# Ledger of designs, part 28: VH-VL binders against f1rd40r3617to3795

Target 1, 179 residues: f1rd40r3617to3795
Amino acid sequence: FNISVQSGYEAISQELCVVTCLKDLTSVVDIKTSSRPAMIGSLTDGSTETFWESGDEDKNKTKSITISCVKGINASYVSVHVDNSRDIGNKVTSMIFLCGKAVEDLCRIKQIDLDSRHMGWVTSELPGGDHHVIKIELKGPENTLRVRQVKVLGWKEGESIKIAGQISASVAQQKNCEA
Short names: E, the ipSAE of ESMFold2; O, the ipSAE of OpenDDE; V2, 0.75 times the mean of E and O plus 0.25 times the DockQ between their complexes.

## First folded at step 13 (VH-VL; framework fv_dusigitumab)

Design t1 (at its last look DockQ between E and O 0.70; V2 from the best seeds 0.73)
Fold by OpenDDE, look of step 13:
Structure t1 (fold): chain C 179 residues (1-179), chain A 119 residues (1-119), chain B 111 residues (1-111)
Amino acid sequence: as target 1 above (179 residues)
Amino acid sequence: QVQLVQSGAEVKKPGASVKVSCKASGYTFTDYDINWVRQATGQGLEWMGWMNPYSGDTYYAQKFQGRVTMTRNTSISTAYMELSSLRSEDTAVYYCAREGWDYQYFDHWGQGTTVTVSS
Amino acid sequence: QSVLTQPPSVSAAPGQKVTISCSGSSSNIGDKYVYWYQQLPGTAPKLLIYDNYKRPSGIPDRFSGSKSGTSATLGITGLQTGDEADYYCGTWDSSLSAGVVFGGGTKLTVL
């Protein structure tokens, strides 16, 4: 799964070779961070050269990025890019993905530990249904950590997302890269 | 419904200590940090610090470091704030407040506890 | 005296619009979320606005928040007598003594 692209394909039926085209919804969701919200733009600018760095606000606390979806927005995947190799002193070693309809009813859907040299995307599939809030809890060995990018893929209600035809995984990936 | 109920008014002598309690209900006590904010009569709000009910971790405003202690009893969902070496300037209404789930803002407040320090 | 600066008082007639300013610096409002609290006479503060412009459940849309640069603004339209209260802005300040800071408060009088 290449999350660096603006769109993606998901196979719906192997028999009919129907593929669902997912869109980058990052620009239409609300993003909140536990600290230094002025740097949120760095999470969505499409560059891994910029970053969000946690601040004093969440020192000695779990850091978090919260994504809120508006009605009609259906998130299917959320991805977080970190670069522990460059972000010495600001490493991320744990990610917990939570989702739910409301902030008070979030459920943990994925937990992953990262090594001290991890560089790349961490992706979580989101459960189907009507979920509107996604929270990523982040921990590291230091008081501060850095995240490079956040991306949300999914679909908008009312839009056709089904593509008919046999598309190989490689072709689908290529199309995603060209989109 | 979320509620924070604080202990009653206190009258103390200079140099004494005061311990204010804050009982939480209507939510999972250990899931939200508790902050303390005071307000002198006719004055503004002054933040004192936060306490994590799950871990017991605390962070105090520099002004109160060494003089304030924030604790909790999870079995009864109660937070405590103890202020020692009381001075007349400590006369104020003291509030406990629940910090929002994503930090920094206070979405629920106790009714306040008046602490009077006088000779 | 307060890290954040608010006008000490504002006043307007019922039905009118008022704005309350909150000025800070780059170490606080400049790169952090701003919050607003309403404190009715003799009561505890109540959250009015969070994350610069968001309203908690139960807060009417007559209340609005905005932020630009190192300043924030609370707007109240359709002023009601029940709006007479003290209003405080708040945020986190990243100074040598990092922590939550409040404005000095603004007394709103409904004429």
Scores: ipSAE 0.840, ipTM 0.906, lowest interface PAE 0.6, mean pLDDT 92
Fold by ESMFold2, look of step 13:
Structure t1 (fold): chain C 179 residues (1-179), chain A 119 residues (1-119), chain B 111 residues (1-111)
Amino acid sequence: as target 1 above (179 residues)
Amino acid sequence: QVQLVQSGAEVKKPGASVKVSCKASGYTFTDYDINWVRQATGQGLEWMGWMNPYSGDTYYAQKFQGRVTMTRNTSISTAYMELSSLRSEDTAVYYCAREGWDYQYFDHWGQGTTVTVSS
Amino acid sequence: QSVLTQPPSVSAAPGQKVTISCSGSSSNIGDKYVYWYQQLPGTAPKLLIYDNYKRPSGIPDRFSGSKSGTSATLGITGLQTGDEADYYCGTWDSSLSAGVVFGGGTKLTVL
């Protein structure tokens, strides 16, 4: 029931259903790290061979990645790539995903613990609506930690692809999902 | 709405100590670190350290290690900075400043407390 | 010790543009966020720019920040006599102990 509302077609006697295709929004959102902003490019370069490593300005404070969306940008998923098998002195063992309208007004939406050999993506689905700010809080056993990629998927207002359907009627309209 | 109100001016003798207070209002006191910065007359800003009001944890600039103590009373939303073994070089305006939620910048400052150290 | 270097003073006429530089190193500006503060005569400092280029609410867009390599720049356009103040850059420094460092300050005179 993600891209197409198939059961809705059968239960609703309406002609038009709208489906919004997800796009990679990583290049159009503002990304802030709690430390070492000079390394943010390693989070967004499409490579799991580079990394952002937290800096000493974070020592006894929460380490985090914060994503802010301007008006018209709607994030639906956020994904974080961690490789504890390579980053043996910089492991990430806990992630908390938060979202809200402002950094002072965030709600926790997902918490996950990672084992000391975890390698791969950790993804959080975001609630529908206008969230504006997503924060990922990170913890590990060492004084510094590494994250290798961040991806944001969602949609822009005015760039939605509408898939028209006519399940119970004679004429159909269609518009393909643009990925 | 965020406000930091500091205690009044102090005159001290060399070798004494001073304790400056900083009362916070308009926000959740325990959510933001408090930093202390001083400025001698006609001089630049000098960072002294920070204190986490939630945990009471502190981090002091090397220059003040052993002479400075930063504390708080969360029930009255007040931070304190105490500087001991005062010298004439400690004559300055002392500011408390709230650190932003994401660290390293000071988004609100107290009005300053003048401390004069003279014999 | 790695200290942030600012020019001691700059000046320009009302309506003109001025820039204030802040030079550091790879252990501070090259690696960390940079902040700018304005201190009007007889007052506490006020935040002008955070996170290299962001403006707090209430700061007009004629104030701007940027950084390149180990240097940061505060830009002020449309100068007004009320802009006469001392301006400080600040950041975190990781060399030989860690802590907040400020530039020496730049006195802006509007002629």
Scores: ipSAE 0.636, ipTM 0.814, lowest interface PAE 1.9, mean pLDDT 85
ESMFold2 (binder alone), look of step 13: mean pLDDT 93; pTM 0.946

Design t2 (at its last look DockQ between E and O 0.69; V2 from the best seeds 0.75)
Fold by OpenDDE, look of step 13:
Structure t2 (fold): chain C 179 residues (1-179), chain A 119 residues (1-119), chain B 111 residues (1-111)
Amino acid sequence: as target 1 above (179 residues)
Amino acid sequence: QVQLVQSGAEVKKPGASVKVSCKASGYTFTDYDINWVRQATGQGLEWMGWMNPYSGDTYYAQKFQGRVTMTRNTSISTAYMELSSLRSEDTAVYYCAREGWDYQYFDYWGQGTTVTVSS
Amino acid sequence: QSVLTQPPSVSAAPGQKVTISCSGSSSNIGDKYVYWYQQLPGTAPKLLIYDNRKRPSGIPDRFSGSKSGTSATLGITGLQTGDEADYYCGTWDSSLSAGVVFGGGTKLTVL
């Protein structure tokens, strides 16, 4: 699954050719980092040229980015962009995605290891429902690491997200990229 | 309900060591770091360091480096703080505190343990 | 003495609003989360505000936190006699001795 800048498409039924248009919800969720919160803006500014870099606060600890969804927000996907090729000395080699309705009830939903040259988006599908708390735990070989972007795709309650018409996956992807 | 219950008051001589215990309940002990904070009578709070109950990793404030040892017994969900080479200036109430799941803040505190160092 | 600076005391009558300031630097409050603790007489501290302005469950909305630059502020509206306590700001300091730091504490007296 490839995440676009502003929106995404998910095929609901091939039989009916119904596609769900997912929206970028990043601006309406609360984001917290385990360190250097002043840099959180870099995670959501739409640029892979800027980054969040962990600080002393979480030195020798697992780094984390926490996303909290508000009522009426249904997150479907969360995506994290890292660039280990550029972030020498600040590489991310492990990501664990956790999700739950509350902080105390988080469940691991995905774990991925990244190579030392990984560049790009890492995406996790989220379980259905609202009021999600999403935590991304990050590890690397050094005391600090960098993350370039975080994106949340989903839908808002009360909004129609279904688009009619027979569109191919490629066309849907194209529209997603243009959105 | 989350609770941290600490051991009772201690009276020690200068040069001695004191070991304070902190028993956690109401949550998974290994999922949250335990911090120690002390407070001299009529004074403010002073952070001593943190201990990760899962790994046993620790990080101590520079002031206490070489004198403080933070440990845990996971089987009984208990954290320990040992302070050696005690001085009169170490007289204080010592608190264990659970660090929030995203670090930095302390969301639950023990009731405190009074440690008195006197000749 | 403390890395973070608080007024030693503040006072107000019941029902009034009070603010407690916490001044730091770029190595602490400037780029880190600020936390506030309430300590009633003879008791352990209690978390009052986290992440600059968030309230834990059970903390009434009379308590508010804000942060600007290298300073943070705790606000208490509708002051009650039960609010008489010591209040501490806290954060992480990235100096040579990196670690959690607290303000000197502010004694709030309800007149």
Scores: ipSAE 0.798, ipTM 0.887, lowest interface PAE 0.7, mean pLDDT 92
Fold by ESMFold2, look of step 13:
Structure t2 (fold): chain C 179 residues (1-179), chain A 119 residues (1-119), chain B 111 residues (1-111)
Amino acid sequence: as target 1 above (179 residues)
Amino acid sequence: QVQLVQSGAEVKKPGASVKVSCKASGYTFTDYDINWVRQATGQGLEWMGWMNPYSGDTYYAQKFQGRVTMTRNTSISTAYMELSSLRSEDTAVYYCAREGWDYQYFDYWGQGTTVTVSS
Amino acid sequence: QSVLTQPPSVSAAPGQKVTISCSGSSSNIGDKYVYWYQQLPGTAPKLLIYDNRKRPSGIPDRFSGSKSGTSATLGITGLQTGDEADYYCGTWDSSLSAGVVFGGGTKLTVL
């Protein structure tokens, strides 16, 4: 891989490509729930017709979904699907998104209050870089709550680098021939 | 590093009460629930309940409802368990344990406090 | 009578492998995370496995956990004399008196 003679220009082109090349990483992250882990498959099956419902083990505690990324997984967005119109006894009216290197070092990055009729996705942009842990704290007026899907979008180290290297090598060769 | 240091052994008569302390260090005390678990000599583990040090909220195992009180003093990072109306079958080692961030497992345990109830 | 059933004892020679079973029901192991604790003689319990199969920092990879249906298993390979201890499974049980339950414990003897 050659460094391009127009590195500033080609770096801008590669930066735009890298920024716009988001991939669904949900299948390669670890997901933990505060209760009823047997229902985690409903969060990741790509369907808003199934759900995870919190259990009695986190009654009167903050309910949560925790996502752990291994090295090389660069999560850019996390999205959570809630349907308070169908889940009338299991509503989610508050979400707090936290992110950090470990569960001990989580910092709040977004807080959203949801209407009691909310239907759809709630998305948080994540800070740049290699994030290890994302936690979503959930509250509602009932003893239990439901979440219908979770998605993690970003890029996987190695795959994005290979694409960027191909672009840089081709452009550098062309520019050298013209100059 | 995380430590839970409990008060010393107690000898009590039936009908009395005992209050065991559990001093936490090496972490933010209010971020993690404290559970109490007891173990009679040569027996298994028996869960008694949990206490949230931030709010003071508690959840007691049904067997101990009405006899157990779990409290804390956040200024000295100390949890307490008080068991009243003691019986000889309450003779056990009593442990405090820190509940993990995502609940229900106990990642750090105190050294235990032996409570002997004899008449 | 324990809600979670474990064998009362297991034994094996140094270097060998053992497994310790923990049998429950749909109201506990079938629906909830399983945890394992090691209690060395004369000491407090210590977390060995959490969330069915995860190891805390400092626990060697010769300790493993797994779960299938309403049963969980602790695996120990490369047995050492220092592994001689009581082992407890634990989980949440959602039946009538909802709360944390432990298995009766399994005494591991390293021959």
Scores: ipSAE 0.736, ipTM 0.867, lowest interface PAE 1.4, mean pLDDT 87
ESMFold2 (binder alone), look of step 13: mean pLDDT 92; pTM 0.944

Design t3 (at its last look DockQ between E and O 0.68; V2 from the best seeds 0.71)
Fold by ESMFold2, look of step 13:
Structure t3 (fold): chain C 179 residues (1-179), chain A 119 residues (1-119), chain B 111 residues (1-111)
Amino acid sequence: as target 1 above (179 residues)
Amino acid sequence: QVQLVQSGAEVKKPGASVKVSCKASGYTFTDYDINWVRQATGQGLEWMGWMNPYSGDTYYAQKFQGRVTMTRNTSISTAYMELSSLRSEDTAVYYCAREGWDYQYFDYWGQGTTVTVSS
Amino acid sequence: QSVLTQPPSVSAAPGQKVTISCSGSSSNIGDKYVYWYQQLPGTAPKLLIYDNNKRPSGIPDRFSGSKSGTSATLGITGLQTGDEADYYCGTWDSSLHAGVVFGGGTKLTVL
């Protein structure tokens, strides 16, 4: 359930529309892993050839990636890249997406089950509102698992850009569209 | 308000056992692991192990393997640490500490229980 | 001896800055999150810094943490006499005897 930045917004108008554009916010959010934080750089380096692999300090409990947003950052989508075809001893077969204002007050948004050969991005749209924490809970059949990328898309308060063409928008003004 | 309240000081003879209790309040007891840490007088902190109060699973530091047992009673939100075959070098303050779920830090500590082992 | 190495003591005047180092290895600090604890005289330890550099609620921003390679550092600015305490770093170690390890502790004296 992948999306492009441009497909996350829509604007409908006879004129060139001004909308809030989805932006890659991954570099400005805080990312915590349940284990092996030294490998977090592999999640955010823009490469699906590197990976974060869970470590023994999670005590073989549910593995997780937690994303915290500072004031003024509004996350709209979170995407996770896994490759069960390459990571045969470290597969991810379940993802649960949660969000809330704090780690102790998270609500489940979505659960996605992945087959043993899944390769690619898994995306969750985040509900509108004032959430500051996103958590992805990960499960697989082995003691360890691998994730190859994480991406957070959204917008910063006070930013907007012009976008030509048809897109979906969550916070932009909408006007009648002409073909 | 998260609180961990431990049982009172104990004086034991070598070869005896001690069981320290740690009563939790202000949170869901089964959601967070309990760790036990001891500190001899004028010394540093020494980790003894963790216990998962949901499952009852435990993991003990190598030094204490075979002498320590960590348990709980979920109906009264209480964790226990029992140390057997006591020696004089086991004289210390024993702390329980709450670990965040999937976080390896100890965010709340009990007040400590002094255990003195002397002949 | 402790797996993590800290200086036994540090001192500085009120209002000044001090740093406390914590040296480990690739099986612990180099791979894992680092935590710092403050132990005031006669009290239980208290969480001061978690996840390398984060402060729990109620910890003032004059306390800071950082990590580079296999070493971690606690920084304290604007020293107050109430900061006199023992300070411990802690982390997970994945060597043959996996588990939680602490530094030996650093006694801070405010002159």
Scores: ipSAE 0.659, ipTM 0.824, lowest interface PAE 1.7, mean pLDDT 87
Fold by OpenDDE, look of step 13:
Structure t3 (fold): chain C 179 residues (1-179), chain A 119 residues (1-119), chain B 111 residues (1-111)
Amino acid sequence: as target 1 above (179 residues)
Amino acid sequence: QVQLVQSGAEVKKPGASVKVSCKASGYTFTDYDINWVRQATGQGLEWMGWMNPYSGDTYYAQKFQGRVTMTRNTSISTAYMELSSLRSEDTAVYYCAREGWDYQYFDYWGQGTTVTVSS
Amino acid sequence: QSVLTQPPSVSAAPGQKVTISCSGSSSNIGDKYVYWYQQLPGTAPKLLIYDNNKRPSGIPDRFSGSKSGTSATLGITGLQTGDEADYYCGTWDSSLHAGVVFGGGTKLTVL
C-alpha cells in the first residue's frame, strides 16, 4: 500500500466504495530530534530543499526523530523524506520505526534499509489509536545524516473522514487538496 | 523503579587510580547510556563522558581523555568509571547518571561517590 | 569559568516567584535543548526540566522552563521552603571539545 505524501486515502470497502480521507497532522504533533532541534522547522516546512542535519550531540549515537501525538490525534501513517543523492556525506541507510502509547513501551513496527542513492519518501503504517509516540531511529555510514521532511497523516477525533461514493483515487486526491 | 546505586567512598593518594561502580536496576540496563558527572566540594557539575552499555562505546570529555575509562558488566547491570593519575583537584563527588532516551539529559542519578585525593 | 552563566544566588519569600537565568552562546543554548537540575543540600541532582520547557513526571507545574536565543530561564512560582536548593542549567556545547556543559549553578534561598 502506497499513500500519497500530501494526502492519504484508504479504501475501507470496495463494495460500498467508501474512502477514508486522512489529514496532515504534522502541524499538531510534537517533534523532537536527537540533535540540533533548531533545525526541526526544516522537517515540516513542506520543502525538500531544506533539511535537518544531525549534530555533535549524537555523533556516535543512533539519530532519532520523535513524534508525540496529543489527545484526540490519531496518526495512521508517518513518512520520512531523505535524499541520499544530494546529501553526500550525510546519507541515511537505515530507518527503524517504533511506536507505542508511551516512551517506555515502544515496539518496532518497521525496519528498512536504504541504498546510497535513495531519494524519496519512506512510509510506515501505524497501529490504530491515539496518544502515539513514534520514534524513527536513523543510521548512516557517516557521523552525521540529513532528513528532508517528516509527515504525519491521520485523523482527529470528532471529524468525519469518510467519503462515500464511487470515486477514483485521483478524484479523491483532488478533493483532499481542495479541503 | 529506576535506581542507580554507587560504590562507597574512596580515599586515594596522588598518582593512584580509583574505580567507582554504579549498579542499575528497574530498567533494561543496555537500553540507556550511562554518564558520569563529578562535583567538587562547593563547586558546580562537571561532565566526564558517556558509555553505551550495549556496545561498550564511550565518549569522554576532552579534559579527561587518556585518564578516564568507562566500562560495564552487563550481566550484573553495573557501570564502572576508572580515573587514573589522580590529583588533589580530582577530589569530588562522582555521580553516575542515566541519560534520557533522546540523549543529553540525565533523568536518574546515583547517590554519588566521594573520592578524596590527599597526600 | 562555566560555559553557561547563571547568577550565583537568588532569594525570595515563600509564595513568591523567582526566575533563574542561564546564558550561553550559539554553540550551545542557541541550537540545543536546555535542561535544568535541582540539587537539594547533600543530595544528588534531580532532573527538573527537559527539552527547554517540559516537566518530568512528579515535577509540579510551579516549575517552568523557557528558552530564547542563547538564553534560558527557569521559573519557580509559589516558592516553598523545600525549594531551597542549587539549580543548574545544562546543554550540549558544539565546539572543538564538544560535550555536555553546565551552568555554574544558582543557590536559591527561601527567606
Scores: ipSAE 0.788, ipTM 0.881, lowest interface PAE 0.7, mean pLDDT 92
ESMFold2 (binder alone), look of step 13: mean pLDDT 92; pTM 0.940

Design t4 (at its last look DockQ between E and O 0.73; V2 from the best seeds 0.00; counts 0 for: pae E 2.2 > 2)
Fold by OpenDDE, look of step 13:
Structure t4 (fold): chain C 179 residues (1-179), chain A 119 residues (1-119), chain B 111 residues (1-111)
Amino acid sequence: as target 1 above (179 residues)
Amino acid sequence: QVQLVQSGAEVKKPGASVKVSCKASGYTFTDYDINWVRQATGQGLEWMGWMNPYSGDTYYAQKFQGRVTMTRNTSISTAYMELSSLRSEDTAVYYCAREGWDYEYFDYWGQGTTVTVSS
Amino acid sequence: QSVLTQPPSVSAAPGQKVTISCSGSSSNIGDKYVYWYQQLPGTAPKLLIYDNNKRPSGIPDRFSGSKSGTSATLGITGLQTGDEADYYCGTWDSSLSAGVVFGGGTKLTVL
């Protein structure tokens, strides 16, 4: 399985070699941050050169990014880009991914510790079913931390996501890179 | 049915201390910060600070630094706010409030506790 | 005196629309979420609007919030007698003594 920045492919069936093309749904989801919402635009502008930096309001708390999906949106993956090499003094060392139907009823689906030099995407697969809220809890060694990008991949109800024909993983990866 | 139930009214002398309790129910107590806000008669709301019931961490408004102590007993899902060196200006209704999942806003409030400081 | 500035009072007849302003600065409203609370006489405050313009469950859509620059606005359409209350805006202020701050409150009278 390979997920690119722009799109993703997943194998629906190994037997049939059916590949599903996932779409970037980031523009159709609602994003909230635990602080400095004015910087949310930096999370979705497609650039790793910009960032969201947490503020004073959550300096002594767990930082978070909350993604709310609207009806008809099926999120399959969520990816978070961090650059601890560049963001000295604002590093992310822990990510917890949670999802559920409501903010008060979330389940932890992934936890990852990041190296102090980590640069790149951290991706979590989302469980199937009716999950409308995705929350990423973030921790670091400092009072503030930075996140560069957030991306949601999935599919919209009513749209075909199947790629015709059998394609190899390598071809799928190539298509992702070209998309 | 989230509920915050506070202790009863208090009457104190200047210089004394008051400890107000706030019992939470209807949710996991340790999952949400508890904030305290007071309101003097006919006045606006004044934030005092927050307490994390899980860790016990606190953050107090500068105005109350050194006089306020926020604690909790997780076994009974109860938060406490103690204010010392009471002054007449501390006469107010004190509220506990649950901080929302995404912080900063208070989605549930206690009924308030009237604290009167008089000679 | 309050960090956030609200008009002390507003009034309107039933069925009308009213707006309550909340003015702040770059250290608070400028880059942070704004919240609104309704306080009926003799009761505790109740969350009315969160995250600038979102309504909690149970809050009717005749209540709305907006934010622009360093100011926020609460809108109430179809004014009802039961809306008579004090309304407070709130947010976080990033100063040397950072913390939650409230407006001075606005008393809404339904004529």
Scores: ipSAE 0.490, ipTM 0.806, lowest interface PAE 1.4, mean pLDDT 91
Fold by ESMFold2, look of step 13:
Structure t4 (fold): chain C 179 residues (1-179), chain A 119 residues (1-119), chain B 111 residues (1-111)
Amino acid sequence: as target 1 above (179 residues)
Amino acid sequence: QVQLVQSGAEVKKPGASVKVSCKASGYTFTDYDINWVRQATGQGLEWMGWMNPYSGDTYYAQKFQGRVTMTRNTSISTAYMELSSLRSEDTAVYYCAREGWDYEYFDYWGQGTTVTVSS
Amino acid sequence: QSVLTQPPSVSAAPGQKVTISCSGSSSNIGDKYVYWYQQLPGTAPKLLIYDNNKRPSGIPDRFSGSKSGTSATLGITGLQTGDEADYYCGTWDSSLSAGVVFGGGTKLTVL
């Protein structure tokens, strides 16, 4: 880029500003669970009536869901649906969200504690970066727990047009979620 | 470079105990579980259990419950497996193995420790 | 007996393809991740395949894994004499004696 090309690029971007809503990327990420991978389809089938239930292979271990993004996709939000009011013996009372470039390079983003009757989505905004591994550590009072859905919202590199100061990813996601 | 280095071969009499060490290097020792697997001559692999080096928590295969103890010393990044009340059927090569970051698979193995039980 | 069943041996010529089966049940392969290990003569086992079909760094893509129902398969193409080894499938079994189980092993001979 010379200075003339940079100036022309920015001017063209302003003239062609397009609102880009976040996309549901759940179908294009790799999802690994700490146990019972046969039930992963229940996390991504769009239904809160199905569930992933942790197995005995992680009974005395931290339960987790790990989401890996291929190069060129950028996760902005991750959402997890639990229903402690139905899942009486399989409650989730704490979620810790982590992300990084690799599983050895994870940083804690936040922790959310859940009421023993919680029913609904729990969402974390993710920091920027080209490569994302997202890990959700799950805790509950029982040896097993259930998660009913996960969703990943974000954008694919090359599908977005730069929007000069008009919109943030968080604003676009809120509008998309309301629809 | 991840490496697991085990203690040397041992010869024991029936009824004795053996304690095998496994020194880890090249990674954060307390971040990954250590599993123990044995293999008798000409036989397959037999899982014995896992130990969490951070907490010291263990899970033993039912066959070895009551005879096996898995411990560690985090200051020297070393895991231990002790098998008591030895029998001739316990003659085997004993391996330590690091469990992968999301459990269940063993991504790095020690070189093995031969334990011979004979009268 | 082994909870996971493998053929005792397979053989094929250099350059050929071979598959090694691993048969289990709904309490293991049908519900859990499958792993494959290679054990060269006189050495410790080495991870070849994890999470059903993923390769660790340094494992060439001529090694592949797949799973269907309660069975898993290791595929090896372009056989080399250095592939002569014992191959074990492994997984978690959630039956009464819950824990890691291995197949009985398959000896691969390259003729």
Scores: ipSAE 0.616, ipTM 0.825, lowest interface PAE 2.1, mean pLDDT 86
ESMFold2 (binder alone), look of step 13: mean pLDDT 91; pTM 0.923

